# VH-VL binders against Protein broad-minded (TBC1D32): the designs that were tried, part 11

Target 1, 124 residues: Protein broad-minded (TBC1D32), of Homo sapiens (Human) (q96nh3r1119to1242)
Amino acid sequence: GIHPVYFCSTHYIEMLLKAELPLVFSAFHMSGFAPSQICLQWITQCFWNYLDWIEICHYIATCVFLGPDYQVYICIAVFKHLQQDILQHTQTQDLQVFLKEEALHGFRVSDYFEYMEILEQNYR

## First folded at step 17 (VH-VL; from m4 with heavy chain S105Y)

Design n5
Fold by ESMFold2, fold request of step 23:
Structure n5 (fold): chain C 124 residues (1-124), chain A 121 residues (1-121), chain B 106 residues (1-106)
Amino acid sequence: as target 1 above (124 residues)
Amino acid sequence: QLQLQESGPGLVKPSETLSLTCTVSGGSISSSNYYWSWIRQPPGKGLEWIGSIYYKGWTYYNPSLKSRVTISVDTSKNQFSLKLSSVTAADTAVYYCARLPIEGYYYFDYWGQGTLVTVSS
Amino acid sequence: EIVLTQSPATLSLSPGERATLSCRASQSVSSYLAWYQQKPGQAPRLLIYDASNRATGIPARFSGSGSGTDFTLTISSLEPEDFAVYYCQQYSRWLTFGGGTKVEIK
């Protein structure tokens, strides 16, 4: 078995991504890459080396004030932000490099607050 | 009434390229909701997914076959195709084309009748 | 890559008996597993998706269970039309099928 905390986060990420962004979900899995793998890296590192400092502070504040489930909603929002890039990078076979070694270009937590509130209402 | 029909030669020589075409009728291959897939079944053995293609040309391949497989789509003919290079007797199989919905559940909902391709000298 | 191992290769049973078919994955596939039935000369038919959900129109005698690496298809009471080959398929990483279990009349 997996640790209960990690199982809950991984399962929830996969469930929401399948429901909210099915084309992204299918592209990941048909490329042999589970999207929860990168999300766990982002969450456990608090997006260190992925977001600039100001956005890391927004991430932390969002999770502290709105609850830890927002860790998942932020990951889904990141996938929504990067949807077109993700689909292209499945074809150039550098998706893992793109997601792990390149900063999340242009992602701002505040741009996705309304979306994350909708996710909370629909899936909480 | 969506239908899928495989076509191509039933006999291919070793080391050559196996080439098949699937013609889609009763529906459009240009749908944003589906992948178009090739699956094979060697005689007396189980099923093996070869790969899938999205109508915009995006492909996903079984890693065991990736170095030898090319799947392509021709929207104007409502067709998609399989090329498998450097074939051996192990590639003898019934080849199916099938549709894979993107949303919901990842099962193949429409299948062709299958075509036997034999690799023999 | 994920390998699915089905056991037994052949299951010889009589009508009315319970069939238990195993599918074991080499790595966790979570619940991303489907079961198909294939009769001679036919394309496969979906029975179970997401490990335990029956597809539309599938009789209640078919049930699936398991998560992670160990999955089971159960046919509670075999009918004559249930003698066929059964395949599991995972969709966690690529799409792969097991080798099949043939359920045959004893």
Scores: ipSAE 0.547, ipTM 0.792, lowest interface PAE 2.0, mean pLDDT 87
Fold by OpenDDE, look of step 18:
Structure n5 (fold): chain C 124 residues (1-124), chain A 121 residues (1-121), chain B 106 residues (1-106)
Amino acid sequence: as target 1 above (124 residues)
Amino acid sequence: QLQLQESGPGLVKPSETLSLTCTVSGGSISSSNYYWSWIRQPPGKGLEWIGSIYYKGWTYYNPSLKSRVTISVDTSKNQFSLKLSSVTAADTAVYYCARLPIEGYYYFDYWGQGTLVTVSS
Amino acid sequence: EIVLTQSPATLSLSPGERATLSCRASQSVSSYLAWYQQKPGQAPRLLIYDASNRATGIPARFSGSGSGTDFTLTISSLEPEDFAVYYCQQYSRWLTFGGGTKVEIK
């Protein structure tokens, strides 16, 4: 079975992404992917091989100090960061490869603190 | 009132390319709120999603048809088109164009009347 | 690919009777399921979306329920105009339709 924590996170990710980034959300599902699957992969690996060490530390620190919900908010922030790339890769039909194999270049957790705070206010 | 109308040849020979166009009236295809889709229905059978396109040209295809399907959009004519290559008798169907709102619920709210395309030698 | 299996294939009922249609997904589609009605020679018409939300203009006698893999469309009391083919459609992974259930007059 699916762990309750992962189940709750999955639902929460889907809900937030649908509301915040509808084009990204639709891009996933219409491409045969669940965005939560990608998020869970990131989370379970602590973004290893996706973020550099400094950003991984920022991720962990954020979740420790601000709460585990920020795992979800960071995922949403990452999708926001990647929004244009995600949509472009739907056209080239290599979205899965892009998300699973490519590092999250240019993403800085600190750049999205304000955004994540807004997410917390609206959805927590 | 939004209307969708399919147009194109009703007869296509095997191995040739099926080409259809959907003309949208009563609304702009250059809307950020919708996908534009093709769905087909073989006689007496169920429905099959072929693909969808966003007005910026981003396409989504049914994986079973992906290798043969090309959907394009012409915003200047308020049209979008379907090309299905290497057709066989199995591609005989009523082809619908439809609108797909981007609301987190992906249903088809407006449909064309459908056009029958028969693949026969 | 997510396969939607609808049952029964044909449902023979009389006006005024309750109709219960089933749609089963090969894997979970969460609540990402819609129902359509199609009459001969016509395009499908949306009835239900997100498993249980009735579309605009759809009579209250139509209701949807379910989540995950098992979904149900219920017509509380069949009207003469309700005899048609009904399709379920998922939008969790790509877009796929069920095989349909024909509701015919007994």
Scores: ipSAE 0.768, ipTM 0.909, lowest interface PAE 0.7, mean pLDDT 94
Fold by OpenDDE, last read:
Structure n5 (fold): chain C 124 residues (1-124), chain A 121 residues (1-121), chain B 106 residues (1-106)
Amino acid sequence: as target 1 above (124 residues)
Amino acid sequence: QLQLQESGPGLVKPSETLSLTCTVSGGSISSSNYYWSWIRQPPGKGLEWIGSIYYKGWTYYNPSLKSRVTISVDTSKNQFSLKLSSVTAADTAVYYCARLPIEGYYYFDYWGQGTLVTVSS
Amino acid sequence: EIVLTQSPATLSLSPGERATLSCRASQSVSSYLAWYQQKPGQAPRLLIYDASNRATGIPARFSGSGSGTDFTLTISSLEPEDFAVYYCQQYSRWLTFGGGTKVEIK
C-alpha cells in the first residue's frame, strides 16, 4: 500500500500541477504517465541521484523548517525548472525515461523559495 | 466562429498511407491554449483518439497507433494533418478533427463534420 | 491502458422518464472524466467534464457524478432530442472512450 502521507501528496501534486503548469500536466497525462509517480520516486529517495548533496540537504532542511507540504512545492518547482525539457521530450517520446534517469541539472532550491512561498499562500 | 473541416481522399488501398488535413477557420491554430486532435470512429462502433498536437509541433499519440501515426501542423496555413501508414480494412472509419482546450480538463469542444475513409482494394 | 465500460449497452425509455447511465473505469481516473452525446451523422457533443461540470449550453436535466472508477450520467427527464448515443471519456492516462450507451425510445 501507499503511505497516507504520500497519498495526500499525490492529490496535492495533481491539483497544483494542473493549476500552475498546465502544459506539464497535460504532457504527463496525455503520455499515459502520472506526475505523482515521478514525485513519489523523488521524495521516497530524498532526491538521491537527482540532486547533488548540497541541494538534498537544502531540500531536507526546507521540509523540516517550513513543513512537509514543501515536499510538494519543491516537486512543482522542479517541474517548473524542467518544463521546457519535459515538453521537448514529448516530441522524442521518451519523457518517462528522461524523468526517471536524468539528474536535475541546474536546479537550486534557493532559486525557488519565492515561488514556493507563493504556492503556500495560494494553496495552504 | 471556430470551424474545423477535414479533407482528403475517401478511399485508400490496403498497405498505403491515409492522409488527411484539417483546416481551421475563425481562430488561430497558433494558440497556446489548445491542442489539435484527430479522432476516428469505425462504422457502428465507438470513438478512438488517434493523437494530438501542439502548435509548436509537440505530439501525443495513442499507443496502439503510435508506430503508424504522424501528426503535423502548418501554422502558415492554419492546418494540421494526419498520416496513417500501412492501412488495413480495420482503419475504415469516420475521421474527425477536434480542438482540445488546455484548461486542466482535456475534452473536445469543437469538432469537424468528419470524413469517411474507406480502406478497400 | 484504462478501459471504460459503459452500461447498459442499450437503454429503452419514454419521454419524461429518468435515464441513468454508468461508466466504469478499469482503474482510478480521479475526476478526469467527460461525457458526450452523439446523434446519427453528427460529431459528438460535450455534455459533462471533470465528472460533474456541465459544459456551456447544456440543459440542467443533464448531470454527472462519481469519482475514481464509477461514474454516472443522469438525465432527469428525457426530452425527445435526448435519444442518442452517449460516450464517456477519460483523460487520466492518454485519452480513451467507453463503448457507448444507446438511449432509444420505447
Scores: ipSAE 0.803, ipTM 0.915, lowest interface PAE 0.7, mean pLDDT 94
Fold by ESMFold2, look of step 20:
Structure n5 (fold): chain C 124 residues (1-124), chain A 121 residues (1-121), chain B 106 residues (1-106)
Amino acid sequence: as target 1 above (124 residues)
Amino acid sequence: QLQLQESGPGLVKPSETLSLTCTVSGGSISSSNYYWSWIRQPPGKGLEWIGSIYYKGWTYYNPSLKSRVTISVDTSKNQFSLKLSSVTAADTAVYYCARLPIEGYYYFDYWGQGTLVTVSS
Amino acid sequence: EIVLTQSPATLSLSPGERATLSCRASQSVSSYLAWYQQKPGQAPRLLIYDASNRATGIPARFSGSGSGTDFTLTISSLEPEDFAVYYCQQYSRWLTFGGGTKVEIK
């Protein structure tokens, strides 16, 4: 896979999530869970065990052709996709289990390509 | 001008439930931009966050208090409330309601005047 | 749980002097730290957020610095109205407050 995201990408993930999805950002922190923890897990594993093979290929191709900062944009797009589900799981206190085990089924990189282009335009 | 005002009994017996209401005026509690929060301060001691609520009813609690605390919201009255069960003398404190902005910040930007609640027989 | 330790517990100074207040976190809170002032008989007032940004209406003599685990509030020249208790508060994981630093007249 692609070179994993480290501490400096953690700051970038937090900054973008705060700006783009403040309700998701606050729900993580007020539930005692750091959003960068799950993002690092996703990125370092190239979403292995989270996405099906076709979507892993889209992830890799997107980062290769459009730049490695798309690793972060994909994470933000995943949070955008899951916003309602995340807010529900903060109420049942199973957010960590939800995000690590089953959350990303049904996520499609192509469904968020326009959104990620906007992120690139605004934050790169 | 936004104002928050605590109300409720100033004296509660041990083992009973402490119940407070915060009335919001000069602004709407039904805002997607804010949480509504309870903080307490025992006499001569520091501050403790009790919990926060989003107007849709979503709650977040201090884990040390979670088993005894319930926060609720009544949007029709522009109010939110605190219930703390099984109180002891350690729960004697000034109780504040406060507003917490969602957008990138988790600091309380408006506070009520506070109300002293004493737990005594 | 993240514990915030403030030092000193009490700081005795005269008007015009510089005050330096410390807040240390038991684990990193990044820059997710706020400072509050509480005057006797009043609710706390927000001074600083995100470690270094002044809240609306806060005089320039108040400044914050630090990141990670070590944070400082500086009052460059104390005014008579600045004698109060100061709290730090983190919002990285849940919301917790430090024990406070009382700034009192020497």
Scores: ipSAE 0.417, ipTM 0.772, lowest interface PAE 3.3, mean pLDDT 87
Fold by ESMFold2, look of step 21:
Structure n5 (fold): chain C 124 residues (1-124), chain A 121 residues (1-121), chain B 106 residues (1-106)
Amino acid sequence: as target 1 above (124 residues)
Amino acid sequence: QLQLQESGPGLVKPSETLSLTCTVSGGSISSSNYYWSWIRQPPGKGLEWIGSIYYKGWTYYNPSLKSRVTISVDTSKNQFSLKLSSVTAADTAVYYCARLPIEGYYYFDYWGQGTLVTVSS
Amino acid sequence: EIVLTQSPATLSLSPGERATLSCRASQSVSSYLAWYQQKPGQAPRLLIYDASNRATGIPARFSGSGSGTDFTLTISSLEPEDFAVYYCQQYSRWLTFGGGTKVEIK
């Protein structure tokens, strides 16, 4: 059967972020904002208002053709893309505003296919 | 061997600024693997994390204190510091500096000796 | 802001007895909960992390359990060196400590 996306995605997001980007992981939690909170928002909204339409189509196609765990890999890729910006927003409110109100600066799903393929190999 | 040592005045008047410095020896403060932290413990009470700093100047503060706290780093002196403004008697505590590994940000692996700061008129 | 409430404040026991210490969080901290031991004049010593994992070098008599908001530290048979103050700490949102439980010799 199919596992509930909510529980699998939350734990898996935290585990993978801790392993792949430990500085981002610790910075989120020490700033008082759990990274799974924003990831669930992104996934639930299919990145609506965060990516342009073409990138949303890439996201959906990637998850359909490569598997639903790519929802998580794409979130990790977004954190990798935004790492420097995230680390500079150390206050909870400021980090939340940055992640929830601004378009993901220059993020393209296709730029991270090789990285996500490696994540699939290592963690699937 | 890595050592941390707190320094600063042991007595501070109410409404003034508490200022402490932690000197790191036997290792470099400019490490990508660690945060540098301040923790305090009021006499007979529990521990309170004040905040932490990454050597590039990025700070993380306990929300209960953040309006009064500044933590800074001076990599050329291998030091980091704490300023706590507008102190009251409630800020009387032993103040510790400590190192916090990034991958274990729940575990302070090296501590200073601690310094008692008393807020009194 | 997450508040950790430890109970009891004081636990008076004899060597060889079982100690059960409680820590309750005002909001879920998932499994991001650590336990520390502190003796007078010493830095805290990490006992348990991620709710149930013993830190390196910690004797098997120490065990942690719980998730979400309710957590327990158990010392299966108290040794003389175990009479100390114990703190829980959460690291889900910022870093906050509980008020402590003093385990004292009866």
Scores: ipSAE 0.451, ipTM 0.798, lowest interface PAE 2.9, mean pLDDT 87

Design n5
Fold by ESMFold2, look of step 17:
Structure n5 (fold): chain C 124 residues (1-124), chain A 121 residues (1-121), chain B 106 residues (1-106)
Amino acid sequence: as target 1 above (124 residues)
Amino acid sequence: QLQLQESGPGLVKPSETLSLTCTVSGGSISSSNYYWSWIRQPPGKGLEWIGSIYYKGWTYYNPSLKSRVTISVDTSKNQFSLKLSSVTAADTAVYYCARLPIEGYYYFDYWGQGTLVTVSS
Amino acid sequence: EIVLTQSPATLSLSPGERATLSCRASQSVSSYLAWYQQKPGQAPRLLIYDASNRATGIPARFSGSGSGTDFTLTISSLEPEDFAVYYCQQYSRWLTFGGGTKVEIK
């Protein structure tokens, strides 16, 4: 799959999530689970087994055409999409199981293009 | 001015449940910007975070205490509470309630005065 | 669970001396580490956050350093009001405090 670029580090993921979704950010850490941990799994697997094939193609195309930083922006968009589900899973093992085993219900990369463009403008 | 006040019995028997209430005045517990937290300090010992609650009822617990702790919120009374089950002498401590901003969740910005709870037969 | 080990347990120093306090984490906490000061009968006061950032109103003589597992609080020249107990706290995974370092008059 698409490998992380140097500036797509855990620090960058943590910084963006803290700025964009502070409730999700603090909830992850107080539940004992670093949000960058799941983001790195998603990115290194190119969302394989998390998204259906057509959405994986959208992910790859987005990163190729718009740049590799979109790997991180897609992760933030996924957290935005799942915010309520994440907040309901407040314990480390429950949150980890949800994020590792649950399909990304209803998430479509195309639904978040506008949001990710705003992220690029604000943080690049 | 925001104030937090702990209340509850100062003496609890071993194996019983420790119950404390924190009353918030000068502000609303239903704020979307804060967690409401319990911290304890055994006499002569360090601090221990027990857990925190968001006003919608989402709880976060210290894993060492998780099996024995319940934190709840009553927004109509502007209060949140702690229950710690199956207490022993090791649970003797000063118990504090505190406010924790979501922005800067490393900074308990308002503390109660603390209440000593002694576990003794 | 992350365990924070503070050393030494007690520092006996005179006003004007430099104090160096250590905090070691059992696993990496990145830079998610804070330092608190606590005086008897009082709630803790935040000194340092994110390992090295001084909290609002904290004098410049307080500084923090470190990342990952090894962290240091330095008080460059002790004032009479600085004799207290100091705790480190991590917020990478849950919220955990160290056991404390008491800084007392020699």
Scores: ipSAE 0.564, ipTM 0.826, lowest interface PAE 1.9, mean pLDDT 87
Fold by OpenDDE, look of step 20:
Structure n5 (fold): chain C 124 residues (1-124), chain A 121 residues (1-121), chain B 106 residues (1-106)
Amino acid sequence: as target 1 above (124 residues)
Amino acid sequence: QLQLQESGPGLVKPSETLSLTCTVSGGSISSSNYYWSWIRQPPGKGLEWIGSIYYKGWTYYNPSLKSRVTISVDTSKNQFSLKLSSVTAADTAVYYCARLPIEGYYYFDYWGQGTLVTVSS
Amino acid sequence: EIVLTQSPATLSLSPGERATLSCRASQSVSSYLAWYQQKPGQAPRLLIYDASNRATGIPARFSGSGSGTDFTLTISSLEPEDFAVYYCQQYSRWLTFGGGTKVEIK
């Protein structure tokens, strides 16, 4: 079973993604898998093999100082960063492989602090 | 008002490619708020989603048909099309085109009248 | 793949009676469920979306409930025009339909 904290996070991720990035949200569901599954994979692995060490440290620090909800906000920010790539990979029908195997190149936690603050204000 | 109309051959031989076109009127296919979809229904049976396309060409297919299905869009003609290769008698069905809003609820709100395609020698 | 099982396959009722249709998902689809009505020779018509929201123009006698794996479509009092086949559809993982429930006149 999924821990209650993860369960709540799953619904929270779905809600935020649906509202913030509707095309990305639809891309997942219509491709046969939930975006929250990808997020939980990232979170449970602390973004190992996806972010460089510096960004992992930023991720951890952000969650420690700003709260665990920022785990979700960071996932949404990552999807925002990858939006065009996600949609492009729906054409090549390798979205799942792309998200599971590719590093999050160019993503910087610091670039999305303002965005995450907005998410917190709007959804928390 | 929005209208969708399927068109294409009603008879296809086995192993050939089924080809249908959906013409959209009363609205633009180049809308960011909708997917355009194909659904089929064998005689006396239930409904099966075939696939959907966004006007920018992004496609989503039913995994059971993915290897044989190609959906395309022609924004200049306000049309989108379905190609189903290597057809068999199992592909005999009424084929519907439909609109799928992008609002977090992925249901089909507008449907064509459907066109029967029979696969027979 | 998420499989939707509808029950009963056929429901025989009289006008004025209450109809209760079930749709069970093989795994949770949250609230991502829609209901359709289909009459012979016609395309399906959307009735309910997001498990419990009536589509525009749908009479109040139609209502949807449920979440997760168990969903219900209720017609409080059947009208003659309500005798048709009803399909549930999920949009959690891909798009799939149930096998349908035929509501026929007794």
Scores: ipSAE 0.780, ipTM 0.913, lowest interface PAE 0.7, mean pLDDT 94
Fold by ESMFold2, fold request of step 23:
Structure n5 (fold): chain C 124 residues (1-124), chain A 121 residues (1-121), chain B 106 residues (1-106)
Amino acid sequence: as target 1 above (124 residues)
Amino acid sequence: QLQLQESGPGLVKPSETLSLTCTVSGGSISSSNYYWSWIRQPPGKGLEWIGSIYYKGWTYYNPSLKSRVTISVDTSKNQFSLKLSSVTAADTAVYYCARLPIEGYYYFDYWGQGTLVTVSS
Amino acid sequence: EIVLTQSPATLSLSPGERATLSCRASQSVSSYLAWYQQKPGQAPRLLIYDASNRATGIPARFSGSGSGTDFTLTISSLEPEDFAVYYCQQYSRWLTFGGGTKVEIK
């Protein structure tokens, strides 16, 4: 069955995004699109069709070895990686297409380990 | 002290474009911490957010008005503007400009006095 | 898409009485809700932000509560200057306002 962490993740994602990337947070919400909506899709699909296979393996390993809360920290890291692209695509009104079909090339979980450790320290 | 002031014609003919300017004084429009917003209050209705702009030119619009609205910013004049095209009598309202903080709390903390715009022939 | 329904539309009370104003959202807005007071001929004034926090300079008789879809503004003891129209506003998806509750003197 579905673990309660998935249900609680939307609140935690919103809270962390508001604190860490307020311009991204506001751009999503002022465009009528909750950022937790796409994060839930990413998490429930283990980023299938969003990341290449190697990065999916890194995602799974990170969550297994560092804990399930890293599902949320990885989402925040993805938003940090894509910040400029997200802001641009709110203006061209294709953000959902971008996030579901074209995003995340160039994202590597290992590039954000230090950032995610800081998130864990600050918000755990 | 930060102050917002609306200006523009108080009467607009149907099918024409409503055009308003908000002048910001006592602060800079180029702040990275704020959106600059237009809100209106039609007769018999409550408040309606029209849209907001970031000083770099990024805009966010109410979807019910998006096809007819343009908001722009002129940082050299410390001003931002509203254009609403193809107006009808339903667009008669008091128009406010307002400031919206980006971080923390998304409430309009400073408002202009408001300007009544009547759409009539 | 998020509709805020305020009730009652009009609340007729005397000074010294408690006023309870309701705002219901068509879907959850978490705690992303503000309350404003508007007097005739004036711009709205912020009272409450994040559902329950008083804005600077707002008297303690104003309080907000709720989360998700059901929110309440309470004025514990009405003063003559409190007779006005009150609006709720959300920012979870877009920025929308409720239709208002007029608090008038009985």
Scores: ipSAE 0.420, ipTM 0.785, lowest interface PAE 3.2, mean pLDDT 87

